# Miniprotein binders against q9h3h3, part 168

Target 1, 235 residues: q9h3h3
Amino acid sequence: EDGFTAEHLAAEAMAADMDPWLVFDARTTPATELDAWLAKYPPSQVTRYGDPGSPNSEPVGWIAVYGQGYSPNSGDVQGLQAAWEALQTSGRPITPGTLRQLAITHHVLSGKWLMHLAPGFKLDHAWAGIARAVVEGQLQVAKVSPRAKEGGRQVICVYTDDFTDRLGVLEADSAIRAAGIKCLLTYKPDVYTYLGIYRANRWHLCPTLYESRFQLGGSARGSRVLDRANNVELT

## First folded at step 15 (miniprotein)

Design pE55
Fold by ESMFold2-Fast, scan of step 15:
Structure pE55 (fold): chain B 235 residues (1-235), chain A 86 residues (1-86)
Amino acid sequence: as target 1 above (235 residues)
Amino acid sequence: STEELIERVEELVEEILELLFEARKLAREGAPLEEIEELIERAEELLEEAEELAKRAGVPPKQIEFIREWVERLLRRVRELIERAK
């Protein structure tokens, strides 16, 4: 609607969500099978649209691991989109606060920590660590993109069920760090994804709410988390 | 006006969020139960006020229900921390 790049990214996300997923579901599959599954489907080798030389011959939208207690709830996405249209025509300021209110009133609360890594050993190793943390119960659910035909970085998404729950978001960051992840992390609420808020949006919103940087100092691993919406350092 | 009612509901929702964040933080730190319960009671009072004002503003019943579900879920997390501390 307001920008080609935002519409293009939204269309790509929708296509990936609609294509088949490769899922390890800890609710129905023994944890002992995880290592074999990870070896069979390393994200650096799984191709987006299938390839005779890859683990998949058919399209794959996402590679995902569901935790034992995972219970998805997308909320009222249709109502959210209608309210968003009304908000845009209302003349009210479009801010992180007004979007948070729309998210709460439509129960579109999930969000995700994002990490972007080049295809290769480091991506596969990071994904294995995250997948184990999910199966062991330290994280709720995660997914990783397959390798695109044009190349480029892949993304690991680690979900939390409520982006307004600041402490829950921070607990997920800690669990990611405990899994051995040291790269930059950013947190994006799913409401922004549904509404097509990406880098160059017309409302000049930062597309992520939090940023986490690894800090090595002392006996425990830690991170420095910045609240980008309010410009406040949380840790 | 309807716009003023909606803005007040949004203010109450943000205040509830801050109260429950503080309650959860205190519960994690092992603060006195009385202090945590005062924050919970205040959040529950503000929820009832928000629901009444939202209804008066013509907010659809389903959206008001979602606000309550959101608050109740955050309250459950505070109570789970209290139980774990026992």
Scores: ipSAE 0.735, ipTM 0.913, lowest interface PAE 1.1, mean pLDDT 87
Fold by OpenDDE base, second read of step 16:
Structure pE55 (fold): chain B 235 residues (1-235), chain A 86 residues (1-86)
Amino acid sequence: as target 1 above (235 residues)
Amino acid sequence: STEELIERVEELVEEILELLFEARKLAREGAPLEEIEELIERAEELLEEAEELAKRAGVPPKQIEFIREWVERLLRRVRELIERAK
């Protein structure tokens, strides 16, 4: 179940980026309107293609919430892709360190915590918690996938500005846990998505840098975060 | 299994990328058009296979569309290079 969702989400993310988004922008919309917006557009009911009886009549790529401090910065994705192609042609070894350096050079530093949830109350409740955390300034930006016709799990993506900033990644995990989220979280840099590096890639690169598992009665963070690259617990 | 199908889709996408990168390299090097077109045709065949397997695996249509759009963008770049080399 978890394998399919990651590449699926990357591909959906870019295709869904082309379709209209349902956005709550805390920079322009009062926080007091969030509850009404969440009630109007519950992710479990918003359909990808605007099915009859759904809250949306038109196709929706993503449902998103922008925090007050949100600034879209995608970096030089085209330059990154060109450099990646040149690197592949060079026959040089490709490592996680190589990708990190490419990302830094081209300023493509965004990453996201991912959670996969079945459509329903639990998803809508999780999304509401995340949306509040974004509007309250604990998180910068988040999005959730709409419901597919065939069903399946929906994804919530919670972004951080810099996947190389370990502290910022950990702070986002803490904020997600504080919002009441107890499921498994995986952290993926966007650079892996932009370069088409999926789970079973020929370079054996793991696109998941971190995993967060909920811990009952544990530390103030409420989670254990594993650095997958080094197989080290960070908390 | 669904997992096996997804793994195969991932492998096909990687192969498509390799073909398109080679096609682009050949286009930049001024290789014969026929050689480049063969790689493009093969990439298009693999894309169709990947899409079919992705559908069977229950990949959402948008993700399949993304793979297609991504491949089509690369194809367009290769075609632009071919046109500049004429």
Scores: ipSAE 0.000, ipTM 0.212, lowest interface PAE 10.7, mean pLDDT 82

Design pE56
Fold by ESMFold2-Fast, scan of step 15:
Structure pE56 (fold): chain B 235 residues (1-235), chain A 86 residues (1-86)
Amino acid sequence: as target 1 above (235 residues)
Amino acid sequence: STEELIERVEELVEEILELLWEARKLAREGAPLEEIEELIERAEELLEEAEELAKRAGVPPKQIEFIREWVERLLRRVREAIERAK
């Protein structure tokens, strides 16, 4: 993330989305086949652009698991992008509230909990836990990045369908914790990703809305969640 | 002005969101149905007002429809939470 511009990060994200995905779709595949699929495609071994030594010989953009009730709706992304250009030209303030309004009026509502882990057994174990939670119906959908040629951390994205549904976002955090995940989580609405809102953006917006930290012992909920936009503890 | 109408629509949409967050929380906690229904009724009144003002401001019909669909989805989640709390 150091040294990369928002333009570079947006280009990489677009390329990954356009390349083929490896998908376990619980809507059409029996849950009993998940363990074999996870063993065949551990994210620490699947390479971004393919390699004879990896499970894939061709490029892979994402490794994903779709829940049984998953019903994707990306909204009007083209209309969102046009409205964003108009907003920037208008001179109106660009704030979290303004972006939320654009998201609502274009139905670009999905968001995701993000966790960054180094390639290896812990990443593969975390992904397996998340994938099982998705297939069992505790989470809606998730994806994990393949291993980059230059190395570095990989990201697991756990999606919710509406970032404005605060309780739904918190329920997803609880399900992630119940799956055994203990690392730092941050929540980012997809509207920020589509509009290129990353670290050090020109509008000085925090690129994530929520932060979740595991709490060891004494807490019934297993995590502390902070609303980063308003600096308010939610749990 | 058109700009003032749009700002008022945005204020109403934010107020609807806050009402539905509260309704969802109360529903999850098994609060009395009367309290939850009062918040729902208020949110529906504000939605009607927001739709009328958005139309006057020249907001495209598709965007107004998205606002309604968004509210209706959140209302369904409040009702689902009521059912689960039983």
Scores: ipSAE 0.767, ipTM 0.923, lowest interface PAE 0.9, mean pLDDT 88
Fold by OpenDDE base, second read of step 16:
Structure pE56 (fold): chain B 235 residues (1-235), chain A 86 residues (1-86)
Amino acid sequence: as target 1 above (235 residues)
Amino acid sequence: STEELIERVEELVEEILELLWEARKLAREGAPLEEIEELIERAEELLEEAEELAKRAGVPPKQIEFIREWVERLLRRVREAIERAK
């Protein structure tokens, strides 16, 4: 179930990026309006296609919250893609290190913590916690997928500016845990999404760099973070 | 095995992505429509194969439908790129 859903969600994510977004922008909107916005657009009720009776009448690709420090920097995605095509044609070995170098060269460094939750109160509560953390400046930007017609899990994405900055990735995990999130988290660089590298790809590249598991009564971070590439616990 | 079928479905989805990416690139470069349509047709064939294999693997219909919807959205982007190049 988890493999197919992750590729599916990544592909949907790229398609949903083209549809209208419901955005709360803390740079232009007072933080005092966040609770009303969350009540108006609970992710479990916002529908992908604007179904009758949903809070949205039009299709929604994502529900997003932008923090005050949010600056959209996508890097050179086109150059990255061209370099990736050239690399595939070259027959050179493709490794996680190769992808890291491509990402650095083209300044495509964004990554995200992902959590998958069933539609309902738990999802809406988790999203509210994340949205507050973004507005309060503990996180920079987050988005959540709208409800699909057929149900299924919704995804919350919490972004970091640089997947190569281990400290920044770990700080985001700590902020997510402080927001009350207890589920499994996986961290994926956006470069893998832009290049269509999903689970079980022909290069055997794992798009998940880190996993975070909630820990009861543990360290100040409230989680154990595993480096999946090296199979080493970082906390 | 079911696992092998799922793996094959994932491979096919990747191939579809590559084809549609190339199709979109060619469309932006003003390549002949026939060349682009060949890639689209190939992607549609692979989608049908992926759906069949997914059904055999016991993938829920909802997940299969999502793959189709995703491919259709990508196809729409290719078509939009073709129209912009005219």
Scores: ipSAE 0.006, ipTM 0.213, lowest interface PAE 10.1, mean pLDDT 83

Design pE57
Fold by ESMFold2-Fast, scan of step 15:
Structure pE57 (fold): chain B 235 residues (1-235), chain A 86 residues (1-86)
Amino acid sequence: as target 1 above (235 residues)
Amino acid sequence: STEELIERVEELVEEILELLYEARKLAREGAPLEEIEELIERAEELLEEAEELAKRAGVPPKQIEFIREWVERLLRRVREAIERAK
């Protein structure tokens, strides 16, 4: 089941990446147009495969907002995959450290804070807050999944360009909290996604590096961040 | 052996990461520049060693370039943190 789940998730991710995206690009579009764009494309109403009654008649893979300074760099994903095959046959231990080394040597460094919300007002409000933070420069880039089926949760992904830059990852968490987000957040490096590291993997790796929980008291950070692999509180 | 060289390169890369994390923390706190510069100099020295060992181990040139680019980006973030703390 674990293998089937990983294959199913990988196939869905590939399909979404290949389908058209709805993008607000702050590098070329004035920030003053963001509110109208958010009103036109609320993620709870944008359908995955198009619907004459929705904002889109054609398939949409992702709804994304690019910050003014966004500079995409996916690294050498093909080289990463080849190195991963070699590593699996080498007999070397598969650890977070070994995966980090592969990520660095192939420049596959991006990662993301994830939040899962049910379709509706709370999702649309959370996305609007994240999108404004991106356009205002507090976050680099974000995307949200369209509505694939009734009752299913949607995901907001808030990217950072280097998961090994722990302070940068924590800075993004702070910006998400400042945008009014109070739900559970988990951080996953893209290298884990490319290599199919999901829940219940054969190497017993935690599929996420960090968890962030909103701090009710609203102290210095507004959240408590746990390093899941080492069970160490960072904030 | 090649395996021992690769293991040493990985150890140096991890040490570079820790040094640059500490340098950036100190920079954010407005610590004396000499303390931050000492960490930067150590990281740059370890990078030179890692590149030399990786080359001897037969690591593809592109992967060695990626290690240097990664370190240089983290170094730029340390420099930016120094400027912001002023």
Scores: ipSAE 0.811, ipTM 0.938, lowest interface PAE 0.7, mean pLDDT 88
Fold by OpenDDE base, second read of step 16:
Structure pE57 (fold): chain B 235 residues (1-235), chain A 86 residues (1-86)
Amino acid sequence: as target 1 above (235 residues)
Amino acid sequence: STEELIERVEELVEEILELLYEARKLAREGAPLEEIEELIERAEELLEEAEELAKRAGVPPKQIEFIREWVERLLRRVREAIERAK
């Protein structure tokens, strides 16, 4: 169930990128309007297809918040994909190191902390905390999936500019924890999504680089971060 | 094995996504309709294959339906792009 769900979620995420987004852009909209926007578009009530009685009448792919420092730079995704096809054809071993080098070469360096939450107050509250952290400049950009018809878990994605910058990844975790988020977080580079590398892929590549668990009374960061590739705690 | 079938379904879903993204790109660039339709037809063939493999793997009907709905949404976006280029 978990593997198919992860690919399904990734495919759904890419499909959702094609649908209209509900965006709060802090570069153009005053921060004082954030609370009204959050009240108008609570993620637990915004429906994927604009169901009757939802805040949205049209399909929504994502609900997003852009910070003041947000700059959309996806790198050379097409060049990355072509290089990936060539690599597969070559029969060369494919490792996490290989993917890291491909990502660097093509400047596809974005990654995201992911959290999965059931629809409801906890999701909306978590989203509000993250949205505020983005608008306040503690985070660069975040998005949340709208409610599906079947009432499955919704995903919040909090992005970082460079998955190879361990410090930046850890800083984002700290900001998420400071926003009051206590659930499990997993960090995934976008390169894995662009190349269709999901859980249980044929190359046995783990798309999750880091895992963050909330810790009560622990370090100043409020979490334990595990490097999954090396099975080492970073915090 | 069931795991191998699921993995193949996953690969097919990725191929479908790539085809439909390319189809949308070509539509936006004003490519010939025949070229776009070829990609759409291929994506539909791969969807049928994916659904059959998913059934054999014992994937729940709701999840299979979700894949279909997802592909249909992407196809709609390709069609919208074609209409805008006209």
Scores: ipSAE 0.000, ipTM 0.216, lowest interface PAE 10.7, mean pLDDT 83

Design pE58
Fold by ESMFold2-Fast, scan of step 15:
Structure pE58 (fold): chain B 235 residues (1-235), chain A 86 residues (1-86)
Amino acid sequence: as target 1 above (235 residues)
Amino acid sequence: STEELIERVEELVEEILELLLEARKLAREGAPLEEIEELIERAEELLEEAEELAKRAGVPPKQIEFIREWVERLLRRVREAIERAK
């Protein structure tokens, strides 16, 4: 039973979203400034709550890069939550298809590839690769967590605009791999987060839709992508 | 019944998704335009049917509009793939 841990993680996520973000916005900033920005704000050195010895003296919730074509739309999250409450009391079966339909009818479609890395050179190098791919137009938007006081792993989130668009999700995976990323990736739709559906839930829903593992050897620079819910390899 | 209408709308929406994913895959592979356009036309017919059934079922206009916007984005991705393959 993990109620307390889930509540704690939700509170931390809310705080990060509300605190200031360090943003490189390619819609308004020339691409030539990216390398200097990355050198100024390496995620392994940016502290969550600020430290005079770090690049930031004030709290930072996220470090983000917005692509030139990035157009945020969170959809109708309030309507989604109300519909979910009504659905739970209806006795209707709750399946992955049910969540997909709710997401479509409320335009809560975003999802993300996640990678967890320890603070250090590998994290900073991976983030630089992702940031360049965003600015060059191969990815739409990404963010990375700052270094926590506890010194645990940091997370890079690479967003896609529509988790139902399986080809778009796979294209993002390919772009991440082309950027030199070789670690495990997992893909999660934001709809599951907004509805409080986590790894262990009463409906047996898997909030992680896909896993991507780097192909070691073979002829391709590709990855093996697994549909976790159906246990089917897609690539 | 209203429930049967909603179930049919959901079936149509899933069918539209699979048609447009297949159309985009074929476009990426350089398949004949006739084959790709046939899938697009079918998806557009199913969208019109889904909108009509959703309206009869009393689905709020905003939610029906979100279904159309979602399909239009997927269609734009297919047409972009066609242009890139030229």
Scores: ipSAE 0.739, ipTM 0.919, lowest interface PAE 1.1, mean pLDDT 88
Fold by OpenDDE base, second read of step 16:
Structure pE58 (fold): chain B 235 residues (1-235), chain A 86 residues (1-86)
Amino acid sequence: as target 1 above (235 residues)
Amino acid sequence: STEELIERVEELVEEILELLLEARKLAREGAPLEEIEELIERAEELLEEAEELAKRAGVPPKQIEFIREWVERLLRRVREAIERAK
């Protein structure tokens, strides 16, 4: 157990949310500056710690793009967490429906499409496509992780306002596919994240609600979307 | 080759361990939840890749299940650390 690697990785994640974000905000910055910003800060080259020779000299937590319609509304996360603790102590059954109801009650409704890509041209190209879709108003907000380790995958997160709005979730998938992204996508509500519900939790809750697979010559959406909770295709 | 696939699975398992150990440390230090989640998400992706490669390598289902259960135990420890920091 290389204690040094564990300490380094732990420092990285704490530093990421606390560290400055590289943000392109379309509400305040002209869309014409996007290409220059993307060229200056390609995600595959932006390093988590601001390594020598990287575009960033200081640590960067995330690279993000905010659309014109972006309004940060996280809801009542504290109330959600308190209600979740109370639910755990109650001994009541915990189901996906229970979590959905908690999320609705506390207005913690955000969710994200996730894609994982190796550092390099494909990642930078995917990010550029997403960033453009955000600035053009097809998507509301997206972020990408900086390069942490050589060869390690980076994640692009594309957010939707409401994970309970199936149509909005599907529209975001369509916009991602229209941006030229062909990889596997998974959709996760932020409520699972805020409650520390990851894969293989003691409640057997799957944090992934939807899976999108690219389909050549298929429907107008260019993807097949699976509802994982019900094992039903939505497209 | 099957050997190359197994070696890659081993590399992925090591990387998952590193990520989850980091996530746990961050949780103990009171790091923002989003940072911990990023590491968890990366670890989950690497797990899916490892499982797929293990299947392709002809690894018995029970051993693949063991890898999943192992990652699940680590994830539980990360969650416990998050809860204690609160």
Scores: ipSAE 0.000, ipTM 0.211, lowest interface PAE 12.9, mean pLDDT 83

Design pE59
Fold by ESMFold2-Fast, scan of step 15:
Structure pE59 (fold): chain B 235 residues (1-235), chain A 86 residues (1-86)
Amino acid sequence: as target 1 above (235 residues)
Amino acid sequence: STEELIERVEELVEEILELLMEARKLAREGAPLEEIEELIERAEELLEEAEELAKRAGVPPKQIEFIREWVERLLRRVREAIERAK
């Protein structure tokens, strides 16, 4: 958003990442326990900083579900930051391709489909669908923000392990749609988040790579996907 | 120059990505294994060239290793698609 600096957005994200998470880990917890966990921690009721009247009395940064095959790989984020400093000093053009190269050479490959929903039953229902898809193996990992003090929209993030793998990104979109999700989705590589690529960045880069819109069609995958940088429909 | 070597490495990495995306698309469609293997073989040739040029350009060994790991992960995805299509 135009009213927030990249530094302000990065600070908020870092604070959420550092606070405790509520996690359903399918690697160690039976799938049969998921419905009870979802009922205990609906994201519309879990508060960001805790409240004795909510499901949590202490701060929660994120509510997450890890799939059975989830294997975290953070890459070399420190090396990425150093290379980014060097790139900005070098005078080389800063393009989606240049950032993709930095991501590959530092193994910072993860990315995420984002959906923003108002607090309420529709958010809780959407999250439940995504969580079930993760536990069943159709998606790798997902998280949802708790309800903020200011009462704004909440975000569901559905991760893929490699944003350069365009077919894998599209496969995740299909799985999200199969889970019953019909709202607008946008896809953002984590490298953009680490490097502070948000709206109104000075390099004039689109802050997301793809946009997905729900579509009813005879043989459709349930969505139309647009490559935002090139303004080309991928179908 | 070092800059020209780096640019060539980046071109090779992009070409590898295109080849492996096409290989996986063909695998999903049940195309003949010979066609898929030709794309894989070409990608492996380009990886070897990229690794050599990156070494000549002074790219840190860790970064060259990350390029190989990235390619190997994409190759695994192609082979998984071949299995699913059967």
Scores: ipSAE 0.792, ipTM 0.933, lowest interface PAE 0.8, mean pLDDT 88
Fold by OpenDDE base, second read of step 16:
Structure pE59 (fold): chain B 235 residues (1-235), chain A 86 residues (1-86)
Amino acid sequence: as target 1 above (235 residues)
Amino acid sequence: STEELIERVEELVEEILELLMEARKLAREGAPLEEIEELIERAEELLEEAEELAKRAGVPPKQIEFIREWVERLLRRVREAIERAK
């Protein structure tokens, strides 16, 4: 990803966050309605801009499912960004540890497991599994990107409250695997997104903290999780 | 409509990105400062427009602030490129 691609992706992500979301909120909607909602809004058919013939007539930024325990708390993102600017001007070395400390200080601790899937049955099936796991309380919150005009891969994001809680991150991976997801997963803290730290950034910071690979007949988790920072397997 | 406003905000964000990328390119190429500043000024105008439209669309303040900060980061990159070209 060149600097242009990273900046463009940031702009697109921000735009998507501003557009209306299609949300199933398990706090207010009975779980029995989930199947009808999934059938009405399959992510492979929901279009980013509400194309003719799509389930949505209006632009959709994200399709999301909120669990019973979901509480939106983004922390002090402004303070984080100000501290990040001050850090850059200080000339002090910037490390993953530095970013972790900034995140903790400003309570910007959310992170997400990411999976990229082509539009189609596999994506819709994966999303249905994730949505069910959220509604059943195994996961807190998840979102999926709508179909782009280009027909590129769609992303499912499964959030955890604290990227510094390794156990919670691993539990989410296990829940995703239990939902039948077999693809590659990468875990990224939101702090990297808020600071505009993407792949191939000038600080050589890897925004991916963990990688999960499906393993048939392996551990009870059904996956191998790699700590990318330390290059150590956690499972 | 709210949707039309959001769509316009998206367009403005893309235009800001293009302007600032061009400004950075020109700075690296040693273009006259006046040409670069014109692009910066235009990007700042578009940012103000985007913020106003986003407010009208009911976009949460934190997201609007994020847009501003994103643009400010890009502006800083342009300024850094100008200084390196001197």
Scores: ipSAE 0.000, ipTM 0.185, lowest interface PAE 14.1, mean pLDDT 84

Design pE6
Fold by ESMFold2-Fast, scan of step 15:
Structure pE6 (fold): chain B 235 residues (1-235), chain A 86 residues (1-86)
Amino acid sequence: as target 1 above (235 residues)
Amino acid sequence: STEELIERVEELVEEILELLFEARKLAREGAPLEEIEELIERAEELLEEAEELAKRAGVPPKQIEFIREWVERFLRRVREAIERAK
């Protein structure tokens, strides 16, 4: 991730969300077509703004795979943002609990496991594993960033529908590990993204709610998961 | 006063989360139905208290409905876990 300001990161995220996405939608596309789609659009080769010789001639914001049962629900994002402005004006302390309450009351519950990988074979292989898990029903939805002009790390985002559902978050982690992923994973609720809360924020909130580390010769789950907000080991 | 009401709603939501997490775990493990039902009953009581306090704090009806819908979705998942446990 860039070392730039929250405003810079928010602008980049908005641009990516507004640009076209390359989507494999398992709700309408046969699973048998996935391998060809993955070969056509490896994330290490798909360029953010389109380049001669890349798989895309037009800008691509995200490369995504939707599962058969995926039903998008962003909640009331506008109501969340209005309540956030009111909270900041109120003088009430801004804590993880207060944000969780806002997320629940506005039904903005989704979150994501994040993994950052350099462009290349390992990224493409990791993405293929995640995409197959989505199409097979072990995960609901995932996306991966295209290759930036500067060649920095790319991010794979694996979504769960409710960040307050610890068991659901742990089930997603298990599916990621079963797909062969061994790198560090961090989990961020989408409420933090919608409110522009990043690593260095003025409220000193840790945007990472859960953290997963691969465990060699470990448990059946293959990882140790920590609740970073409460400093509690979940596995 | 309003700040105290909202803080209490926050505390109730945290307690509901813990109860529902435990209920779902117990359901998956095939624990006695009586024990699971006790946790569900406690969560429902706290939900009713949270709704009343949120109303007194001036939280819009739509947002209070979202709290109820959120709890109902968790309860549905707990019931599904009970059905799947064999």
Scores: ipSAE 0.053, ipTM 0.579, lowest interface PAE 7.3, mean pLDDT 83

